# VH-VL binders against Peptidoglycan editing factor PgeF (pgeF), part 9

Target 1, 264 residues: Peptidoglycan editing factor PgeF (pgeF), of Synechocystis sp. (p74606)
Amino acid sequence: MTMGDDLWGWQNINGSPYLTCALLAPWPHAFFTRAFYPQLPEQLITYLDPQGKAFRVKQVHGDVTLTATEIGQTPLAPDSTHPPADGIISDAPHQGVWVASADCTPVLIGDLIGKRVAAIHAGWRGTKARIVPKTIDKFLALGSELKDLRVALGPAIAGEVYQVDPWVALEVGQSVQAVQKLATEEQQWDHLSTMVNPPVLPDAEPEKYRLDVRRINQLQLLELGFAQEQIAVAPHCTFQMEELFFSYRRTHTKEVQWSGIVSY

## First folded at step 1 (VH-VL)

Design r02 (framework fv_recaticimab)
Fold by ESMFold2-Fast, scan of step 1:
Structure r02 (fold): chain C 264 residues (1-264), chain A 122 residues (1-122), chain B 112 residues (1-112)
Amino acid sequence: as target 1 above (264 residues)
Amino acid sequence: QVQLVQSGAEVKKPGASVKVSCKASGYTFTGYYMHWVRQAPGQGLEWMGYINPYSGGTKYHQNFKDRVTMTRDTSISTAYMELSRLRSDDTAVYYCARSLDYEWSGYPFDYWGQGTTVTVSS
Amino acid sequence: DIVMSQSPSSLSASVGDRVTITCKSSQSVLYSSDNKNYLAWYQQKPGKSPKLLIYWASTRESGVPDRFSGSGSGTDFTLTISSLQPEDFATYYCQQYYDTPTFGQGTKLEIK
């Protein structure tokens, strides 16, 4: 099955579709669809790397990214078998790093030279807190170079349908340095709504906005010095593509799909 | 432009049930949670639960779980709250209020209905 | 449930006065991941529904006059009206939405 742009391709296993990104071709990876529910990372990794060990965290919509080693060193979250974090970076071969989503943006990253990979759960809170830039800083601290990184922003709720209150749109938008530097909130609103591919869209309901969280994450990456060709943004909307994805905004159920990438 | 219009006052006997309606207009009904909050005479506000109008999914406060049912009809943008086995201490004004849910984080109630007075005679 | 304690229960004031109302939660309503306090303030006039004034402890709702301000973090919060106007005589409620929503018992602001 093929749905999407040149960089994004549908794959199939046992009749169930999953999505891959050409920028991440060097690494076994997948943005799995709802068809794989209720399989967990420990099972899903066998589709990507039979030797792989799966790593996951208790997602808390924050800005912390842990290495695979740090996961074993971090206290567990209350009522959980995993430590609290929203991103994972590999620090050895055959480590699969995983994030769950149902509207939040799953971000998969690979380092062409350093061979480490990362998975990040970036909802509006994590995006506002700049989890993706913080994870990039961690790659650099571990010895990665920006030019060697490839980033894929996977299926998430699209800006066209993500209705939010003004404070959410403004505060998430303010995570972009070009926006934060503007003198007034009126200038910030203008910039967010009139730039190329604006992350804030008008809404039919007065005093509401639509927010493109993936676009905000892309802008954060561009500000760090990424070239556009290092970043892929999926055109797929979890809210609108009901047959393929769970969406919390659509159904308010806790069912999720998983996205993962494996180091070598 | 956003309006939540509730049904009129009710007088009920102990043991009866009451069903309050809340009709939404001026926004996309399925895009917002509908909460129910009550206020006894001279008392504060007490949260009862919510319904997600898109899915029909509900969450009730433990104090009301065995007596409350929240439903909706998307064709007429109306939410309902039914409270059964009424007691005299259920005498209160019942409000509907909307919120935007951000990944279970909640959001404050930005618009409220005018309230429905329910009096349980005893 | 998180218990909200509000003080004073009633307050008498004159037009032009600075009024402060305090709200205390039994546990922190600060979400460490986004550094937000899940606390709101409402105004309720007799026979009317509550009206949202402040959310995230200090963010003023659209259309709410500048004289209203919220402050505080964690467990201790304050609503301030810098120069009381006749239309401000009402009951004020704090509310946490960090967990299952709970309200303070209310502060009735009365004319002196």
Scores: ipSAE 0.014, ipTM 0.494, lowest interface PAE 7.3, mean pLDDT 89

Design r03 (framework fv_recaticimab)
Fold by ESMFold2-Fast, scan of step 1:
Order: C-alpha cells, then sequence, then structure tokens
Structure r03 (fold): chain C 264 residues (1-264), chain A 125 residues (1-125), chain B 112 residues (1-112)
C-alpha cells in the first residue's frame, strides 16, 4: 500500500497514460505503460522529441553500458540488429536512450550541466553486478560531476511481492559494499533484514524471501555519495498494477513497456 | 536449434564414481538452470538437483546431497553431474534438462522444456 | 517433499478415445500472489527422453497438439487427450515446481 510521491506524475497522450518524474523535468522523458504496446522506441521518441534518434540494445541482463557511439561500434548480438548491453549513455544532442522492462527496474539519469542522459535495465542480475554504479563511473569518466546527476528508479516489481530464493536475495544484497564487508553470511542476512527500510523482507512461505531491487539500487547510489534528494524511487509496482504494466512474474510472457530519456 | 548432448554410457563397479557431461548449444548457457533427473529401469523420474550455470550455485535433493556434485564450465557450455560411492540401485538413465528461462524479473521456474538424450549408467560387479 | 500421486497407474485405450489422467499433490500448488498453479505434464515414449506438454497446469507448450489439455487447481489436476492418436501411447508424468521439483509415479497409456 504506497501512495504516490509528489515527484511522480501521470501524463496522457490520446487517452494512454505514462509516468514522469519531476527530478528529470529538464529532459524529455517517460516511463511508458502497457497502453503503448506494441510501439517501439523509434515510434515512442516522436512523443518526446520529433528530431530525436532512438538508441536501444539487446538486453542480456548483464552489467555493460554503451555510449550511443559505442553502439555503432559493437558487434551485434546473435539474431539481433542490436549489440548486447543493458545500459546506454548519450554522447550527442537529440539522442533518446531506451530500456524495456516487465518487473526489472528502468533507471533514467540526467546530467544538469553536461546535458548527457542514460537509461539502464536493472534486474536482479544487473543489480548484483552493479550496473548502475558502473554507469555512474562512465558519466564521471565523460566529465560529469556526481552533484549534477539526477536519478529516477521507475516502475518495477515491489519488494512486498517479489518472492525469491535465498541465494538471489543474498547475492543481490552482497552488491552493497556495507553488506559485502561483513565477515559472515549470518551478519549479512541480519543487516539486510534489519536496516532502515530493509531490502530483504520475510516471506510467509518457508525458505523464501522477498527482495526490493529498487532499494538495493538506491543503497548503491547512496554509497557512491548521492544525496537523497538526487534520487527518486517510484512507488509503482508492475506486478500489482496489472492494468498499467506488464509483469513477467505475473504472466511469464515477453511483452514489455519502454522507458526513455532524450538529451539536448 | 536448442540441444543438450550427453556423454556416453558408463559401466562402473560398486564404490566407484561416475561423471556425466551435458553440452548445451543453440541458446545462452548462463540464462537457464540445468537440472539433473534420473530414471531407474522400469521406474519413474527422480529429480536430483540443479545448477545455476551463471553463478555456479547448486541445490541437491537430500537423497543425493552427500554423494552428488554438480559443476559447469561456461567456456564450453557444459554441465557435469558426478555421483560417488555408487551402489547397484544407482543403475539408471541420467538426464540433464533445461529449466525454464530465468529472467531477471522472475524467480526460477522449475519446469523443464529441453532434455538431453540420457546417459545409461550401469553399476554391477 | 511435496508428494505427487497419479491415477491410474496404467490404462488401456483405443485410437479415437478420450483419455483422462489425474494428478494429486499433498499440498496446494496454487501461489496466491500470481494465481498460478506450479504444475507441468510430460510425455515419455519408450527409450526416449521426456517431452514437456503442459506447464502452469493448463498452458500448452509450443508445438503440442490441441488434443492435449490440462486443467485443475490447488491439489487436483487432470491431463486430457480428447481423441487419442497412435503416437500418444506413452507414459505420462505430472511434476510440481512450487518447491524443488517432484514427479508423480507415471501413468502408462497402453493399446487396448
Amino acid sequence: as target 1 above (264 residues)
Amino acid sequence: QVQLVQSGAEVKKPGASVKVSCKASGYTFTEYYMHWVRQAPGQGLEWMGYINPNSGATKYHQNFKDRVTMTRDTSISTAYMELSRLRSDDTAVYYCARGTYYDSEGHPDYYMDVWGQGTTVTVSS
Amino acid sequence: DIVMSQSPSSLSASVGDRVTITCKSSQSLLYSSNNKNYLAWYQQKPGKSPKLLIYWASTRESGVPDRFSGSGSGTDFTLTISSLQPEDFATYYCQQYYTYPTFGQGTKLEIK
């Protein structure tokens, strides 16, 4: 039961709803709902920037982020017209960067001064592999400063319903430096389940846990030195909000919604 | 074409160990669980355990926990199942089977959509 | 372990017959959060590997003929073959995946 934050707002195009975040107001951006299926990024970008060019990758649930230029230089994934990666950073104006999700966390980032943007597909495997911190490192290498970055963690499966095996919860939790530095797995479990807004929740079913992947990504960003005010976490659950979002956990089908942001 | 190709038949004496291989092709090896299931002559299917090829994490059924070891080599897309301290009642066909796709959004589903051809292991004096 | 029980252990049928195989679990396979039953059905022909027919109790695997259907919820499940064909003579297994996998003992479908 989470009410909407004032940072998150519903918008509408011809009766179809999509979500925006006030922290990303400087950039054309959207977390699109299932209502826009089966439109692809090349069509969706026209709602954000008529001059924009859409960039996407073959998502492989890994930890690689490519710049728009690197996408053109990277070998294509098998049976795909796109290279394998799970994040994209813009390196010129009018570039829209896009990720698909159906429970994984779509992460949109903008640089207030450097004007570059990024989109990241952060499921549990990418989160475990620290794709978001690795993408932040790329921003810094390109000349961005941490204080100028704004991050929105969009609609994803909520911790309250994301039942996982113990090994998934532990391995994802270990991606947080404070957790990884603890001497024993017993101490790691204790920390993950008792900290403020714990990312690992108990489950009624024996030998299962519930995992908040967005919370883990938020913790990774805070460890990098982000201020809380630079990070927005959506209260929306893709699994529970069936009328608005596709959810792989709910249906085990491959329909997705897209999230994107455009540089200027 | 998705395929699982297993190693050839083995004949072992009681007390020995056997290691069966399962080579995957036609898909990304690290994206799916690999299960091991055996079938004694004229009997039903018995689940032994699984390995997550990405992490190397394993789960074994308690009947095999002290005798089975599951491993993988991602460089050659091959999973292995080693069963030690063999008994005559370990005589069976051993199958590897691909679990459903483990998407980053999903908990691993444990139904099996692609099966190897089976490896016959005979334990006799 | 969740125990899976199939009935009958064997049955004889003729081509064109409607065949029903039953599977019962020792506890509910229905996960309330997604309203899914964690139950699959397999076909195994002599000397061959098992082949997936049905998953999520009623979803037919790609390439499986329409004559195969799965039904049921909770603890009681049924596999139906609406009009038996010569290639359908095989042993059929149910499998739960609500916890780590367990199989029923199998139902052998024989020529009458």
Scores: ipSAE 0.005, ipTM 0.455, lowest interface PAE 9.9, mean pLDDT 89

Design r04 (framework fv_recaticimab)
Fold by ESMFold2-Fast, scan of step 1:
Structure r04 (fold): chain C 264 residues (1-264), chain A 121 residues (1-121), chain B 112 residues (1-112)
Amino acid sequence: as target 1 above (264 residues)
Amino acid sequence: QVQLVQSGAEVKKPGASVKVSCKASGYTFTAYYMHWVRQAPGQGLEWMGYINPDSGGTKYHQNFKDRVTMTRDTSISTAYMELSRLRSDDTAVYYCARVEGSYSLDEFDYWGQGTTVTVSS
Amino acid sequence: DIVMSQSPSSLSASVGDRVTITCKSSQSVLYSSNNENYLAWYQQKPGKSPKLLIYWASTRESGVPDRFSGSGSGTDFTLTISSLQPEDFATYYCQQYYSEPTFGQGTKLEIK
C-alpha cells in the first residue's frame, strides 16, 4: 500500500541529488537527476564503483536486450559508436549498465544469487513490445530464478499527466495478457479503466486518455509470477518535477538523465 | 473534438505591437505544447516558438526572441502571441498549432484558422 | 537550422494521375533514439490552414485517404498521391521536427 514511499530515498553527491531504491541496496545504483547533466555513464560510474566499466547502447525504443559481452560483438548502429538496443544485462563483475530517459521508464534489476544486473529503457513503444518480460526471459536463460530478482521502476512521466490518443492507450494495454485475451475492444477498455490501480485514467477531454506506462510494466511483471514485494515503483513524475528531471513532453529538448546499476 | 480558434484580423502601423489569441477546446490544454507559425504572402511557413501551457515555459526562434512574448491563461484555455516593434515584413498570417508531446513527436496535428496581420504605413 | 528543399515548386496534373513530390533535408532527420524520421507532410488549400497528412515520414494521419503515402529516410523523402482526385489540388509542404521546426518552400499542385 505504502511500501513504495518507504523504498525510495534521496542521496547527494557534491550538492547534486540522486535517487536510490532499497530493493536494490545490494548493488551500487542510482537514478540520477538533471543536476548531473551533461555527465555520461563513463563519468557517472565513478560515483558508484571507481573500478567499474560503463556499458551503454544506442536506444531505439525497441525490445532488444544485450549482455555486456554481446555489446562488443554487435554491429554499431548507423552513425553511432554503440549497437542498437534498449536493455543491457551484466555478465561479469564491476560492469555498470546504463539507460537514458526523459519520461520513458528506466528499469533497474538485480539478481541476489546470480549476481547479474540489468538496465532497461521502457517507453510506451518498448512497453508495448514487452521489453521487460523479454529481458526477464533472458535472465532465466542465463540461470537466474524469478524469486531472486528485484526490480525498480524509476522516475518517469506519471499517468496523471500523460495524455494520449486512444490507439496508444489500447495498444500498450493490449501488451498485458489478461487484456489481450478479452474478446472485444470494449471489454479491453473497461478492464484497463476499472481494474485495481487502473493503467488507463480518465481525461476531461472526450476521446482522450491518460496512460500509466509504469503500471503497465508492473502488470507485465506480475503476470510473469513476481511477488509485489519484488517490485518497487517510483512515485516521482519527470514531467511534474521540473527542478529534478528532464521531460521530453515538457520541453521537447533531447537532454536526458541517466540511471545505472553495477554488478559485483 | 479538438478546436483552436484565433482572434480576428489586425491592421497595424510600423512600430506598433499586436497580440494574437488562440482558444483551445476538446482536449486538456495543459497537456500539449502550443506553437506559433507564420506565413508571409506568397511565402512558406516560418516557426516562431512555443509555450508549455502547464509551466508557462517558452522557447523562441532567434529571429523573434527580442520581439515576441508567448503567454497563456489556463482558466480559459487560451494562448497568446505578442509581437512588438512591427515592421512591414511582419505582414503575414499567424497560426497557432498543437504539438502531441505524448508520442515524443513535434508534428503539428491541429492548427488554428490563422490571424491575418497587416503592417503598413 | 535544417534547410528543407522541395521539388518541383509547381506541378500540373490530371485527375487519376500518380503524383510524386520530393523533399530533401540539409542534414539527417532520422532520430537515433527511436530510429524514426522526424518528417511530416501538410496540405494547404487557398485561404485555409495547413492540414497534417503524414508524420514520421510514412505514418498516415487519421482520416487521410490511403491514396496519400510517404516514404524515404534520412535526408530524402517522397510524398505520393496514387490516383489524384479533384480535392487534392493544393500546396504541399514537408516539415522536419528533428530540431527547431523548418518547412520546405512548398509544391503547388495545379490542374492541367
Scores: ipSAE 0.006, ipTM 0.424, lowest interface PAE 10.2, mean pLDDT 88

Design r05 (framework fv_recaticimab)
Fold by ESMFold2-Fast, scan of step 1:
Structure r05 (fold): chain C 264 residues (1-264), chain A 124 residues (1-124), chain B 112 residues (1-112)
Amino acid sequence: as target 1 above (264 residues)
Amino acid sequence: QVQLVQSGAEVKKPGASVKVSCKASGYTFTSYYMHWVRQAPGQGLEWMGYINPNSGYTKYHQNFKDRVTMTRDTSISTAYMELSRLRSDDTAVYYCARHGYSSGDWTEYYFDYWGQGTTVTVSS
Amino acid sequence: DIVMSQSPSSLSASVGDRVTITCKSSQSVLHSSNNKNYLAWYQQKPGKSPKLLIYWASTRESGVPDRFSGSGSGTDFTLTISSLQPEDFATYYCQQYYSIPTFGQGTKLEIK
């Protein structure tokens, strides 16, 4: 477990740990650990809201977010009982929205005034495609105000261990508007590697970099006008904390943990 | 359009090594694992292993682990498969094939796009 | 490794016929947590690479004609061609990906 985090707290159900974030205290929510495998959202929601209905999608590493109502109206993904998307926004009370991860960033969002919640699956491809900003745009279109939103970026593979090819680091970095506006690729690399809390870190291996996908998502939110205090970034690494989390980079297996939040 | 283009036919003597290339285009090379599958004359398909072009991580079938090396060069979107200490029963068509990634984070070892194949003949 | 067995080894048919190819796995390829059958079907014409037809036992790949269908669960799977066309004469392979990928021996579909 990670100690001394004021925003992030460990909870326990019958000896099994799960993580919560103080910014999301108004909503029943959890970033579940591997200890809850193989329970699915339909079972996990009973720990959060016994009256809740669980919603999930077929994650495709894209940039589409659906409302709970739109999930019922969208054609099913090939070979799935769920429509293809990587984010879900609630549009009624007692709706639990869920995403699976094993290194990709689970993002949970709540609207203090509008009462709607969201869950987003943000791997490097979804982050490059700006799924989180697109989901925020959808909140605003539904009547939410930016100042009322609270965002938690949950356990994911940490930048300090996420070795990537230069191409991946650069293209994910280019999703940040301040980076994209720079005239040359050389200037973009410089900015990504020297800015405060840089999202691109040097690697010991030549022609390799380490990428902080959570930091890129945080930068995208800050560019939209979020205040720092509206955003919580988990310090927990799925790759390094193997007793608590599944990690695809570590094991190349299909097992995942779930993160969810319930509207009221 | 997605396309995988492999290097040309090779004739090798027993004990030699062969290195087959597979150049990808029409998609993001680093986003999909690249697999290698071979087919001996008149026989079925045999999976050899894969490489993650993003990280360079490889997974080999136990039958090949002591003789196969898979690499990639991201600057030219090309994957390589080198098989050493060739035997006559290594005579086959060698295919590169793209990982059938239906949901991104889950491993799905079915193959949606295939290279045209590289014939490797091992004879004295 | 999971052993895949196809039957028949060869089949003769005429254009317009309904043809059925069977594939059996030595153990179940149905995953209990996601209820998916880890099985694919490929078509291979002489001198050509294999072409994906079906994945997850019954999902048709984009661009594959609807006369091709996959069915079955667990250990017993079937590929059906509802009305055979001239371009369908080929060898068909099943493949499991529940564990280390393994292929069936193939079924050669020949003109009658």
Scores: ipSAE 0.000, ipTM 0.408, lowest interface PAE 12.5, mean pLDDT 88

Design r06 (framework fv_recaticimab)
Fold by ESMFold2-Fast, scan of step 1:
Structure r06 (fold): chain C 264 residues (1-264), chain A 122 residues (1-122), chain B 112 residues (1-112)
Amino acid sequence: as target 1 above (264 residues)
Amino acid sequence: QVQLVQSGAEVKKPGASVKVSCKASGYTFTDHYMHWVRQAPGQGLEWMGYINPNTGGTKYHQNFKDRVTMTRDTSISTAYMELSRLRSDDTAVYYCARDRGYTYGKGAFDIWGQGTTVTVSS
Amino acid sequence: DIVMSQSPSSLSASVGDRVTITCKSSQSVLYSSNNKNYLAWYQQKPGKSPKLLIYWASTRESGVPDRFSGSGSGTDFTLTISSLQPEDFATYYCQQYYDSPTFGQGTKLEIK
């Protein structure tokens, strides 16, 4: 099952809610809410695996995914203690991989057989640059098979409220190969707005569109040959569920929530 | 035949603006990003930025972002690069070049315009 | 920016020679997720625009003679011309497209 309330469950620790996905049940994982602010991955991992080591990167809204080993081998970002990247893949047991979000899509992935896990920060820029497909290619290069992968697209700004400029909607939409192959911009807009569960929605404001970034990422995964039952898309909107999630679009503050998954 | 044809040579005074055109033919103009690259006399190649002809979306190199504007007209398959507040060190040949990749991909530049010489002198 | 460094700056050779030009990037241009090197080679003759020879470090562009070949991975790349022809005397540039595009300073290949 690719979507629905049955895949997503609320958990609680000391009165603070966090979200889990049934497709990722084999791995300790969580999409944490704002209730855990200001705890960082190094503290949050203790709720998932007390023996786990947390890995994180300086997110730059790009398309680079590093293994945990590569993080130690990559030069640090300017004025940061972490290397620049937007995705992390585990390459040993008890490694927790983490991404921060406040509207961008946190993507958590697990390999049922190869046991490796990944966390990806997929905003519109990373989605346009196909960070999720590139991370899947890296799983395959490391020995994973597509049929063994499970993907959860977590809480993010929903298409219903994500107002963007036309060029953003079209460039992100063009990251889908079926869209990119259409001969004209008019055909691309038509396809993006009329397909089943369309990733581009009409907006009341002239010359604006609403964009479903999670739907675009789901379409990219389906194009790679994923079955629908391997992909879960959260119904939760960070902008609309203000009591549970930080949202940059709503408040323009730099507070974030964390999502992570731990290898075993 | 796929080709890019640029506008003719320009001579400008310091402080002026120049607008170079690049007309595409032989392919679907909106399928490929268009890059702009310049080359000062006797020097190497310097990337200035790109435009997505389909959307009009642009990305400029930090060195040019305050002075460059890239636009396009899809009805005539033409891209434009306007550089303002010209200095003598802007004297160069300016090229448009097609990105061989799709808009979501990154690619090498497979088709180049013939170049437009811009001379900035008092 | 990723800095591209070529060597040598110039070299002299005779028709029929095997020549190699090297290019180094300040950081890896190998994308581990797709195992591709985002590296291209261009040829430029005086008064002409650059011409694409090689992309993905080793893939020859359509119409480019088979005497041109590219090799290398990560940060170190080479362009080889196996049997130099008179029309090959030109300036050669490497380019990365892993990040915002940057070019090497060029290698001028001149007749001995």
Scores: ipSAE 0.000, ipTM 0.390, lowest interface PAE 19.1, mean pLDDT 89

Design r07 (framework fv_recaticimab)
Fold by ESMFold2-Fast, scan of step 1:
Structure r07 (fold): chain C 264 residues (1-264), chain A 126 residues (1-126), chain B 112 residues (1-112)
Amino acid sequence: as target 1 above (264 residues)
Amino acid sequence: QVQLVQSGAEVKKPGASVKVSCKASGYTFSGYYMHWVRQAPGQGLEWMGYIYPNSGGTKYHQNFKDRVTMTRDTSISTAYMELSRLRSDDTAVYYCARAEYDILTGDFPEYGMDVWGQGTTVTVSS
Amino acid sequence: DIVMSQSPSSLSASVGDRVTITCKSSQSVLYRSNNKNYLAWYQQKPGKSPKLLIYWASTRESGVPDRFSGSGSGTDFTLTISSLQPEDFATYYCQQYYNTPTFGQGTKLEIK
C-alpha cells in the first residue's frame, strides 16, 4: 500500500469509469479510461467544465511545453492541426489542457495560489529530456511558487512490466542529477537498482531491464525541492489493466486515453 | 514528397574528422528517429547509431561511441554525423535513414528504416 | 550484439521462380510483452540506398508488391518472393531492431 493508493479515486459518468487524484481536488480534472474512446478533448472537457476551452498539441516525445496563448502563436506541425509540443500550461481561466497516453505518463499539475494548470506527456524520451522539470521552470517564470504546486503522475506502464534495453534504462536514469554525478556507469547502475523504490528493476531475460518511468519523474521533482506530499504517483498500470486502459506495448494500436485538467 | 538529401563525397587523411549532413524534407523532422548506417566497399550494412531530432537524444553502437557524434539543427531539418580519428577501414558509403516510432509511447523504434538518404562516400587514404 | 546469419550468400534464379532467403538471429528478437518480432527486410540495388520491404517479420511496407512475404518467429526468419520479376534482382538484407540494430551479411540475387 503506498501513499498514491490513498490519493486516487474512481469516479464514473454514465457508467464509464475515470480516475481522479485528491491532490488535484481544487481543479476539475480526470485521467480518462478507454471507456471514453473515441471522444476527444473537445468533447471530454464538457464533463469537467461546460464553459471550458480545450487545448492540445501534436505530441512528439520532446521537452517543449507551451502556454495556451503560445499554442495559438506557434506554427502547426506539417502533418497536424496542432503545434508540436508535449506539455501545456494554462494562462487564463476555463482552459482545459490535455495529453494523450497509452503507456507514457500523463502528468497533471495545479497551482493552488496562481490558479494555473498543466498537462504533460512524459514517455521515456521526454523523461530523459526532463520535460517535467522544464515545465516547472516555466511555472516559476510565470510567477508560481514551488510550495503551491501539486503534481499527479497518472496511469502509465508500470516498472514491473516495462521491459527495456539497458541503454534506455541507463539514459533515462542519467536524467536524475544525483545519478549523473556518479563517476562511473557501474555506480549509476548500482544506485538505480538499489535505492529506495528503485526505478530500475531486474528482468528474467538477461539482455533486458525493467524501468519505472513514473519513479524517475518523481525523483526529478524531488530534486527540484518538492515535498513528497506534493506528488502523487498512480499505482495503475496501463499494460496490466487492459479492461481500463489502452497500452501500445500490449497491442501496438494507436488508440489512446486522454487526461486533462481545467483552470479557474 | 518525403526525402533525405546528404552532403557530397569526402576524401580524408587518416586521423582527420568528417562531418556528413542529412537534410530532411516532406515530413515532421522531430517525429522520426534518424539512423546512421555505413557500408564499406563490397560489404554489408553496419549500424552506427541514431539521434531523435526533437530531444537531441542519441544512441551509438559500441564500435563507434568513442569517435562518433550525432547532432541536429531543427531550424533547417538537418541531422549530422561526425566521425573522428579516421582510419583507412572507415572508407564507406554513409547513409542516413529515418524510422517511425509511435508518438504516444516512444519507447523503441516501431518500424524499419523506411526512407534513406542517397549516401555520402567517405574515402580515407594516405 | 545480436548476430544475424543470412543464407545463402548468393543465388541465381529465373524470372517466375519462387525464391526463399533465410535469416537467423543469435538470440530471440521476439518481444514477449507484445508478441512481435523486431525483424525487417531490405532490398538494395547497386549504387542505390536500401529500401524497406518488410517490418515486424511479416508486415509488408506500403507499395511493396504482394509477391514479397516474410515469416518466422524468435530466431528463424524467411523472406519469400513467390514469382520473381526482373526488377527483383538485388541484394537482400535482414535486420533486427530488438536492441542495437544489426544486419545480416546480405544475399545477392542474380539472374540465371
Scores: ipSAE 0.013, ipTM 0.512, lowest interface PAE 7.9, mean pLDDT 89

Design r08 (framework fv_recaticimab)
Fold by ESMFold2-Fast, scan of step 1:
Structure r08 (fold): chain C 264 residues (1-264), chain A 122 residues (1-122), chain B 112 residues (1-112)
Amino acid sequence: as target 1 above (264 residues)
Amino acid sequence: QVQLVQSGAEVKKPGASVKVSCKASGYTFTNYYMHWVRQAPGQGLEWMGYINPESGGTKYHQNFKDRVTMTRDTSISTAYMELSRLRSDDTAVYYCATPGDYGEYVSYFDLWGQGTTVTVSS
Amino acid sequence: DIVMSQSPSSLSASVGDRVTITCKSSQSVFYSSNNKNYLAWYQQKPGKSPKLLIYWASTRESGVPDRFSGSGSGTDFTLTISSLQPEDFATYYCQQYYGTPTFGQGTKLEIK
């Protein structure tokens, strides 16, 4: 585990650990660990807000974020009781918004003034499609101001272990405006691999690259004008921290942990 | 319900081109890379390349790079593999296949088309 | 390319037998950062497409009977059928996906 990070703290319910972020202190929230499996959002919300109503979607690794109201208006995904989307924004008090992960980045957002919250499931495909910036645009359309938003990027597979095809790393990297505007792919690779805290880590093997999806999402937020102090990035790796987190890359099982945040 | 259906058998002359289609159904076509693998008589399986159906991005094996083109049409959930300048040793069954892990690049295949026999003879 | 070698090329067995098929890669397909072996096993019957049996060297695909097991790490891998059934007579292929995908030459399992 990472030492000396004052933004992230462990909490406990009945002996089971979960993670919170100081930037999100105004809202009941949690990045739950594997210890809470197989509890679903409808049960987990009672730990955060006994009066809360849980909202979730059928995650499809896309770029769609729905408000709680829109969830009720959207047709259900095939063989599911939930509509297809990868993000949820609250639009009333006492709404808990939830995303599942086992390596993909759970992103929790709160609005200090407007009090609305969001949860986003950001895997590599959603990150490439800019789901987080699109969700921020939706916050702004609903009346939020950028300066009032606080963003936490939770436990996810770390760049040092997330091996992808070179083409995946390049396409996800191209979602960053500073990369997209570079004239050649050679310049794009150079920028992604040599910048401060590079999101692409080259391997000894020519065909191997490792991708830091959380770092790409952080870069997208910084490009929107977020201050560094508005963004918290968890140091926790779901693949490496086996005792605490499920990881699809590690086990190829469908077990997930949930992350959620409740409006008031 | 979840299936890949390929076009029918082809007989071609040396120097011609062949275009094989693979229609996906029962899943979101753009969520999985579509790979092409061939099997020549008396030989094993040989990987040719893939296409990302969302972006159209491709990767071809070096043995085919100068002769293969992979495309897709998202409106009909169909992938295509065109092999040009055919030789007699291109006689094979051609398969489309997709990995079991959606959203990730992993090149093991849990879903296969039925195969398209291509015979190249004079 | 990583070269995959299977042995034996053919094998005759009876229902109820324990069958072992070996696969060797020309270089390691184990990635220590991910703690994964990038190896799969397929079953192919005449006139049919290959069917995935095992991936990540030892993980059984959904619906595959537990008599099929994969083991090994690095460069040496084994597919075991603990008690052969009539429907298991087929050709078996190993495949690495550590680099550009490559397959073994196949092992034909024949009825005695």
Scores: ipSAE 0.000, ipTM 0.466, lowest interface PAE 11.5, mean pLDDT 88

